# VH-VL binders against UPF0111 protein PH0637, part 26

Target 1, 226 residues: UPF0111 protein PH0637, of Pyrococcus horikoshii (o58371)
Amino acid sequence: MIKMQVWKKLFAKSPFKPLIRHAEVVVQTVETLEKALDSWARGDYENMKEYAKKVDDLEDIADKIKSELRDSITSKLLMPVQRTDILEYLHMQDKIADAAEDTAKWLLIKRNLDSIPNDIKDIILKMGKESIKAAKLVYEAIKQLDNVLESGFAEKEIKKEYKIIKQIEEVESKIDGLDSKLMEIVFTSELDWKDGLYILNIARTLSNISDKAKDTAERIRVLMNK
Below, E stands for the ipSAE of ESMFold2; O stands for the ipSAE of OpenDDE; V2 stands for 0.75 times the mean of E and O plus 0.25 times the DockQ between their complexes.

## First folded at step 5 (VH-VL; framework fv_amivantamab_arm2)

Design r02 (from q81 with light chain Y94F; at its last look DockQ between E and O 0.74; V2 from the best seeds 0.00; counts 0 for: pae E 2.8 > 2)
Fold by ESMFold2, look of step 5:
Structure r02 (fold): chain C 226 residues (1-226), chain A 121 residues (1-121), chain B 107 residues (1-107)
Amino acid sequence: as target 1 above (226 residues)
Amino acid sequence: QVQLVQSGAEVKKPGASVKVSCETSGYTFTSYGISWVRQAPGHGLEWMGWISAYNGRTNYAQKLQGRVTMTTDTSTSTAYMELRSLRSDDTAVYYCARVPRWGSSYYFDYWGQGTLVTVSS
Amino acid sequence: DIQMTQSPSSVSASVGDRVTITCRASQGISSYLAWFQHKPGKAPKLLIYKASTLESGVPSRFSGSGSGTDFTLTISSLQPEDFATYYCQQYNTFPYTFGQGTRLEIK
């Protein structure tokens, strides 16, 4: 038997594989939220409600995975990166799912959307689609970080990582632009104050998805900076 | 081939009611809404309201709230509009029209032939 | 309610002329505007939706433009069958309202 081979296989396991598994559930959460938003904009409350419940279930799964990872990391061999950095990344990534659940809860508040103008619904849908893109880019970023580690921090792989991080920042900027446009429409229109509050809170929770995606990208950037 | 066929012309006295039917064919009835629009002599088009064939939800023009009822019968793919407490200024041609997407788009892609309702004493 | 104002209220034109009809909304409606053609004794006919998208089967001489509050319908070369009343309609904010109409008459 070759003791070096066993040792290399044990230490070849990336500390990022569990984070990738968590990110997969986060992506499923925001994809399900997009289906809830599509049903919401259409006025299909019952289908929206079904998807909103699935968002809640997926967020619970993400939270459970987070708890299991937090517990298991304390019992493992020393990792190539600091435990604190892994846990902070996990915290930020989990907040993406939390923000998606917050959006779903707000969608449930109002059953009849006839008083909401179509241009407002269209902006909310666009914000939702960009939130999906942000979460998928976070998934790609954590997968690429695994490649960076496996390569021994090769410059080529680090450059790929920075490109993904830049894309996350661009998506967050686009969501900020959509949020600004929505705010202008709400405050310059004849919209009832309850509807305005409702719409702006939905927008805030969607913006939080991209904010947490950007925070997650910042954790990766810190890991690579001197 | 999408078709909307309306019931025939009616003459009514003030205070009576009228119920206009709109029989649809050539598409999945429950996937769309039906809007009602009228045109009084010498006037433009006036939107009256809308009903979803999917779930029966209605939206009525404020001017007509309390006097109009819109319903559907999914077994016959037919929409109905009932206008009560008729007045002489309710004399108009009444149209039904299909909304191309339920709940979100109200540009009316297919229209019925119109039903003349005359209110006179 | 959003008021839709069309201009002109009537226009006389000859076959082959270029005709432009405008529609102004009392508040922003983004691109949620449709144009209809209506001939007496017939059902209205959808020409354009979402301000600029031509309905299937409508001749390419019809076009629409605009966003926000100001919109136009253009007929590039008037044909005999185009003499009718034209309506714009907003569908951004309930209630979905029509313009008062523009009558296009033969000279």
Scores: ipSAE 0.413, ipTM 0.737, lowest interface PAE 2.8, mean pLDDT 86
Fold by OpenDDE, look of step 5:
Structure r02 (fold): chain C 226 residues (1-226), chain A 121 residues (1-121), chain B 107 residues (1-107)
Amino acid sequence: as target 1 above (226 residues)
Amino acid sequence: QVQLVQSGAEVKKPGASVKVSCETSGYTFTSYGISWVRQAPGHGLEWMGWISAYNGRTNYAQKLQGRVTMTTDTSTSTAYMELRSLRSDDTAVYYCARVPRWGSSYYFDYWGQGTLVTVSS
Amino acid sequence: DIQMTQSPSSVSASVGDRVTITCRASQGISSYLAWFQHKPGKAPKLLIYKASTLESGVPSRFSGSGSGTDFTLTISSLQPEDFATYYCQQYNTFPYTFGQGTRLEIK
């Protein structure tokens, strides 16, 4: 009940303030995943495991926030934005954290990584780094959207928002390139099928982080056009 | 300064075992790994295996599987390499080398002076 | 296993000469290649890691280049102390493997 009151107060100030709070946790989730990946690449399974657990915990927090926001959002609180649009945005934003969690789960599957070439590990790390950029850009985008609203939809502020969205698309494209490169390496290497499957699934879930970031950016476009 | 000091030369008969030590100093032992490399007369360098001084994890060359054991003693910052069932073709200079732990780069930045192991009847 | 092939196996040069040694990997190793100098009775010495990064304390006349499968070690101006055997080594994939070595001798 206390949390609902807090959310209502935030919504009274801006329909995006609660979404920004949720976005902060999503960013923390992906940042924690990066730490997990770093430990993973170094062969530090114990620390990786701990970070993976933290990713899971943060994702749970994100889910809880999302649930609370859904329960607190009323049509009366969201002037001038529509409730359905806010919920769709929130859903996509939350999927970023979900994708991070999925990645963390895969990291836990294999303890010994000696059979994984370093160049492959390096690409995975790069993908992780870019994923963090994508999540952070989403965070910046929702904050900027709040600025757009506060400015009364000033053209200058709208331009800034579209710039951020473009940056998200660029990051997603970069990750797609890395993913393609990784696939080529995996299938031309001497990796066994288990290792290949393992690496490709890590890549898939990492790529999904940026995909969901891009989807989230699209929801921001929808919010700006209404 | 980083130093790796190996034990002295060994002469062994076929079928015997040899254990070479590598005493390290000048750095945090548990923050790195140790790799062993040998060079037979007239041949190049051959990687034998690697051990993490952090968690004890090892990786041995396939051709040496079952015959080689690498260990570390953190209290003395010393790495050991035992090679069993020695053959004449095991005659070589054996080197220990430090392997950076950080990152995905496992290159050998510091080397011991080498230990000659001679296997002869 | 990744095969590392060095060229040439031996080279004769004079002090002041520019010397180039090549190393080819049987498959892509990105930049995970190191160059070592080895003199008889001495410990091998790391010269270059990550294909092109000069190890601390190594003279700037040494340089490395390349990525993927083809790599090069260059000594811009050979010094008397540079006569030795040089090895490339990949550390991308276990087992780590060395080239067969290049003996650099005085002409």
Scores: ipSAE 0.713, ipTM 0.869, lowest interface PAE 0.8, mean pLDDT 93
ESMFold2 (binder alone), look of step 5: mean pLDDT 90; pTM 0.878

## First folded at step 7 (VH-VL; framework fv_amivantamab_arm2)

Design s1 (from r01 with heavy chain Y101W; at its last look DockQ between E and O 0.80; V2 from the best seeds 0.00; counts 0 for: pae E 2.8 > 2)
Fold by ESMFold2, look of step 7:
Structure s1 (fold): chain C 226 residues (1-226), chain A 122 residues (1-122), chain B 107 residues (1-107)
Amino acid sequence: as target 1 above (226 residues)
Amino acid sequence: QVQLVQSGAEVKKPGASVKVSCETSGYTFTRYGISWVRQAPGHGLEWMGWISAYNGRTNYAQKLQGRVTMTTDTSTSTAYMELRSLRSDDTAVYYCARTSWLPGDYVRFDYWGQGTLVTVSS
Amino acid sequence: DIQMTQSPSSVSASVGDRVTITCRASQGISSYLAWFQHKPGKAPKLLIYKASTLESGVPSRFSGSGSGTDFTLTISSLQPEDFATYYCQQYNTFPYTFGQGTRLEIK
């Protein structure tokens, strides 16, 4: 109940402030995933495992906030934007945390990475850094959308928003190039089939983070326009 | 300031074992690995294996699997390589080398010990 | 195991000469190749890592190039202290194998 009143008060201030609060947890989730990936790459399974469990906890918090926000948007709540648009944005933004958790779960499966060549580990790390960068840019994008609203849609603030959206799209393009390079190496290497499956699934989950970040950026474009 | 200092030369008979030490200083021991490399007379360098000082994981060259053991002692920042069931063709200079493994770092052998001659003869 | 093959096995050269040593991997190692200098009675010395990155404190007359399976070490102007045996090493996949060595000798 007290949480419901807090959310309703935030919606009254701005349709975007509750989404910013959810995005803060999503950023914490992907930042924790970055630490898990760094530990993974150096073969530090126990530290990686600890960060992976924290990713799971943070994803659960993000999911709970999503549910509370969804319940707080009632027919009686007056908002300057369509309820459906806010809920669709929230859905996409929450999927970023889901994808980060999927990555963390795959990292846990293999304890010993000695059979994985270093060039593959380095590409996975690069994909991870770019995917996490895309998720952090989503947080900057929703904060900037609130600035656009506060400024009365000033042209300078709108230009900043489009610049962030373009950066998200550029990161997705970089990940596409890294994914192509990784597939070439995996399928031309003498890698064990289980290791190949493991690596390609990690790559898929990292690509999902950037895909959901791009989807969320498209929703920001909708929220900014009529 | 990074330094790896190995134990002195040894003479052993066939069938015996040898344990070479590699005392490290000038860096955080548990953040790196140690590789062991040997050179037999008239031959090139041969990678023997690697141990992580962080978690004790090892990877040994297949030819030596079963008769080599690599360990670390974090309280003294020292790595050890034990080779058992010695043969005459194990006569070599044995080196330890620091192996980087930090995130974003390159796996490379940047600092080496001075070498330890192990002679196996009757 | 990835075989590393160096060419030539030995080189006779004079001070001031340009010397080129090649290293071929039996399968792709991307750029995960190091070059070492080894003098009798001394420990091996890292010259180049990641195929082309010069290790700190190594003279700029040393350079490396290549990727995939074919790699080159070049000494642009040979100095008296450069007479040694040179080894390449792949560090992409365990075991981290060395080439057989290239002995650089005075003519």
Scores: ipSAE 0.421, ipTM 0.767, lowest interface PAE 2.8, mean pLDDT 88
Fold by OpenDDE, look of step 7:
Structure s1 (fold): chain C 226 residues (1-226), chain A 122 residues (1-122), chain B 107 residues (1-107)
Amino acid sequence: as target 1 above (226 residues)
Amino acid sequence: QVQLVQSGAEVKKPGASVKVSCETSGYTFTRYGISWVRQAPGHGLEWMGWISAYNGRTNYAQKLQGRVTMTTDTSTSTAYMELRSLRSDDTAVYYCARTSWLPGDYVRFDYWGQGTLVTVSS
Amino acid sequence: DIQMTQSPSSVSASVGDRVTITCRASQGISSYLAWFQHKPGKAPKLLIYKASTLESGVPSRFSGSGSGTDFTLTISSLQPEDFATYYCQQYNTFPYTFGQGTRLEIK
């Protein structure tokens, strides 16, 4: 944990520097989830379990950072953005890690995946890859937002930020398509209700990563328009 | 080059057990799995089961559950298939096949052993 | 279990002919279907995987198509070495299952 004074110093330099630190942990969380999903797909429950636990630990760290940032950011700080906007962004960004944790929890529910068809597993992996991509783009977006600020809102930097935001939206759209396809396959297959429930919840939580990423991107858009 | 070399033909009595080996070379053994397939005279191909050379996980055909055991030896890059309580209808040519299990390319029977004839006769 | 049904069970053809073999799955298997060629005394040979991807080293006269439940193997111009038994196999769901086979004989 970082002392409150350290966060205050960072906020004095830039309102986004502390958010970038939090985003780094969020990215680590989703990257660890990627490893869990890879093990999951390979049928390696033991390694998957280990990575899932690490996801949980990283989410806890992210949550602690969020709490510390909330406590450190005050109305007395001279910032170019409103406190409420920063906190709303932080909240959405943290939800990305929460969604990753939820996914990890579901992965742990079923040890043997032999009853799950390969086409379904493949779609889940694709959803996972895209969801994680969305989270990483959020990290890039907040860093770029800091550049926008440091440049004095140079048009070139603003354009770069909007490009990243658009990429996040595209990724989310792609995941929606995959989710629709998955649902169709699940409900037309002979999967039992337990397996179906299992897969759909994994898909739901994975999709939620990209949803929260999109929400976070929207918060960035709001920040740029202030 | 990838090669799968199986053990020689076997003649067994009903009730006996047979263990067929499949020695592999030319690739990283633990990056793939091994499937076993048999063909009885006058019949088609029958999938028997699969084993991961990575973690030893197996999946057997239901009809063979309890009678078949698949194992691997990573030190020798060899897969084994043991079939117990043999009966006449187990007479067949048995094949091992390299089976990919990587995400995005889950299963592929791209390389096969030469086959092992197992004859069960009283 | 997923049942794989091939049609026809046997077919007689001449060199140069176009031959089509079909395979139907009892339930959807997406594109997780493979085609094998099997000759007496030899190991089965993978021809097509993922329903339509030609295995390396396999002649281009072989092609696969289909998705879901209906699949087709086509030999555009039959060669003497193509007379054999052909099998489809689904590998979408355990247990992996083969079709009953199609024997391609010389007319």
Scores: ipSAE 0.784, ipTM 0.898, lowest interface PAE 0.6, mean pLDDT 93
ESMFold2 (binder alone), look of step 7: mean pLDDT 90; pTM 0.904

Design s2 (from r01 with heavy chain Y106W; at its last look DockQ between E and O 0.71; V2 from the best seeds 0.00; counts 0 for: pae E 2.3 > 2)
Fold by OpenDDE, look of step 7:
Structure s2 (fold): chain C 226 residues (1-226), chain A 122 residues (1-122), chain B 107 residues (1-107)
Amino acid sequence: as target 1 above (226 residues)
Amino acid sequence: QVQLVQSGAEVKKPGASVKVSCETSGYTFTRYGISWVRQAPGHGLEWMGWISAYNGRTNYAQKLQGRVTMTTDTSTSTAYMELRSLRSDDTAVYYCARTSYLPGDWVRFDYWGQGTLVTVSS
Amino acid sequence: DIQMTQSPSSVSASVGDRVTITCRASQGISSYLAWFQHKPGKAPKLLIYKASTLESGVPSRFSGSGSGTDFTLTISSLQPEDFATYYCQQYNTFPYTFGQGTRLEIK
């Protein structure tokens, strides 16, 4: 944990520097989830379990950072953005890690995946890859937002930010397509209701990563328009 | 080059057990699995089950549950298939096959042993 | 279990002929289908995997197509060494299952 004074110093330099630090942990969380999903797909429950626990730990760290940032950011700080906007962004960004944790929790529910068809597993893996991509793009977006600020809102930098936001939206759209396909397969297959429920919840939580990423991107858009 | 070499032909009595070996070489044993497939005279190919050489996880055909055991020895890169309570309809050529498992491609039997004839006769 | 049904059970053809074998799955298996060639006294040989991907070293006269439930193996120009029994196999869901086989005989 970082002392409150350290966060205040960072906020004095830029309102986004502390958010970037939080985003780094969020990215670590989703990257760890990617490792869990890889082990999951391979039927390696023990390694998957280990990575799932690490996801939980990283989410806890992200949550602590969020709490510290909330406590450190005050209306007395001279910032170019409103406190409420920063906190709303931080909240959405943190939900990305929460969604990753939720996914990890579901992965732990079922030890043997032999009853799950490979085409379904394949779609889940694709959803995971895209969801993680969305989270990483959010990290890039907040860093770029800091560049926008440092450049004095140079048009070139703003254009770069909107490009990243567009990429996040495209990734989310792609995941929606995968989710629809998965649902169709699940409900037309001979999967039992438990397996179906299991898979659909994994998909739901994975999809939520990209949803929250998109929401976070929207918060960035709001910040740029202030 | 990848090679799978199986043990020799076996002749067994009904009720007996048989254990067929499949020695592998030319690749990292623990990065793949082994599937067993048999063919009875006048019949087609029948999947019996598979084993992961990574963690020993197995999946057997339902009809063979309780009678079949698949194992691996990582020190010798050898897979084993034991079939118990043999009966006449177990007479077949038994094959081991390397089972490649990759995300997106999943499972395919790309290399096979030469086959082992197991004859069950009174 | 997923049942794999091949058609025809047997086919007679001549060298140079175009041969088509079909395989139908009792339920959707996406593209997780393989084709094998099996000759007497030899081990089965993988020809096609993922429904349409040619295994390394397999002649280009072999091709696979299809997705979902209906699949096809095509030999564009039959060669003497192609006379054998062919099997489709799904590997989407345990237990992995084979078709009953198609015997390709010389006319």
Scores: ipSAE 0.857, ipTM 0.937, lowest interface PAE 0.5, mean pLDDT 94
Fold by ESMFold2, look of step 7:
Structure s2 (fold): chain C 226 residues (1-226), chain A 122 residues (1-122), chain B 107 residues (1-107)
Amino acid sequence: as target 1 above (226 residues)
Amino acid sequence: QVQLVQSGAEVKKPGASVKVSCETSGYTFTRYGISWVRQAPGHGLEWMGWISAYNGRTNYAQKLQGRVTMTTDTSTSTAYMELRSLRSDDTAVYYCARTSYLPGDWVRFDYWGQGTLVTVSS
Amino acid sequence: DIQMTQSPSSVSASVGDRVTITCRASQGISSYLAWFQHKPGKAPKLLIYKASTLESGVPSRFSGSGSGTDFTLTISSLQPEDFATYYCQQYNTFPYTFGQGTRLEIK
């Protein structure tokens, strides 16, 4: 297959370059989710629906790339890094796109948001923006890991990598705080129970985006520890 | 420059209806909503309801359910509020106000019409 | 509906005085509260939104504080043009109810 040859050639340049290509699609997926979430918060269901469909399409592309990469990997192409380490990273990074699609699916369920208080909408927006920020930082982290390899593990490049990883952890911690605030508001408010479940499931899927971003950053931390 | 211009004062009998217009200019009409607020003599401000200029969705104060209808005409960038079965205690100044959809300042009533006096008397 | 209760209902004050008006919501509204100034024969004017954010063009002598259920509008040094009726409004949950108003009048 011609795509298999493309992936094998890219692996020969660096064990991380195919992962960077997958990450590019993951970033497109979360950037499109950001547009869906902004439209959702404004009550613009039709634009939100169009962006949610694009999220689904991009997640399909990410899944296809994951499958092609898995089929293309041989141990001899990945000499400085084990095949299993690459596959585990790919698995975690792909779950970011899966979680973004889950969020988009939940946004579609409710057409009229008038029953949802504005403080809840604002917290969901903040969680969304932070989760998407975490996913974008993962892209920067895998690119920087390639720089670390190319530099021969220069201390300067390793420090840059740890800075990115720390930013991901800080974003995930912020989302945990926002999730706690949201839970308190939902369970102490006079919100209809269906709306409560709707909001809490959106929050859960947004937390999953940042959780998978953090998991991916942990894989990079392990790979970088010579 | 954003401007909301309302129709002129009206005198009505009990049982009649009134339709107040709010012609907007200086912004993209379909990107905002319009709220209607009234003030009876000697009373405070009362929120009546809201309409989205994007898709025509409405939300009315429960007190006015069944008596109020809010509409928009996108071709003229104009919002309308119709109040039916008028009573003497509906005598008030009626205002339209632009409602923001921007994150962080939801439902910001930043621009108001000049007000329309509706007097209901026999 | 969320009830908004203002206190006091009326204040007599002199130019240069510091005035504090309070607003209490019947349930939590986070920071989704606005303050309006209303003068006879004119439309209401937005002063503060999101409890503490000053609207563009509003003098810095106006300030707002609070979150949850208890909110305050403060005018640090009254000017002659500040004599008006002041309203709080919650915009967290439909319907977006107003307080009953506080008349600020010259002593």
Scores: ipSAE 0.500, ipTM 0.800, lowest interface PAE 2.3, mean pLDDT 89
ESMFold2 (binder alone), look of step 7: mean pLDDT 91; pTM 0.918

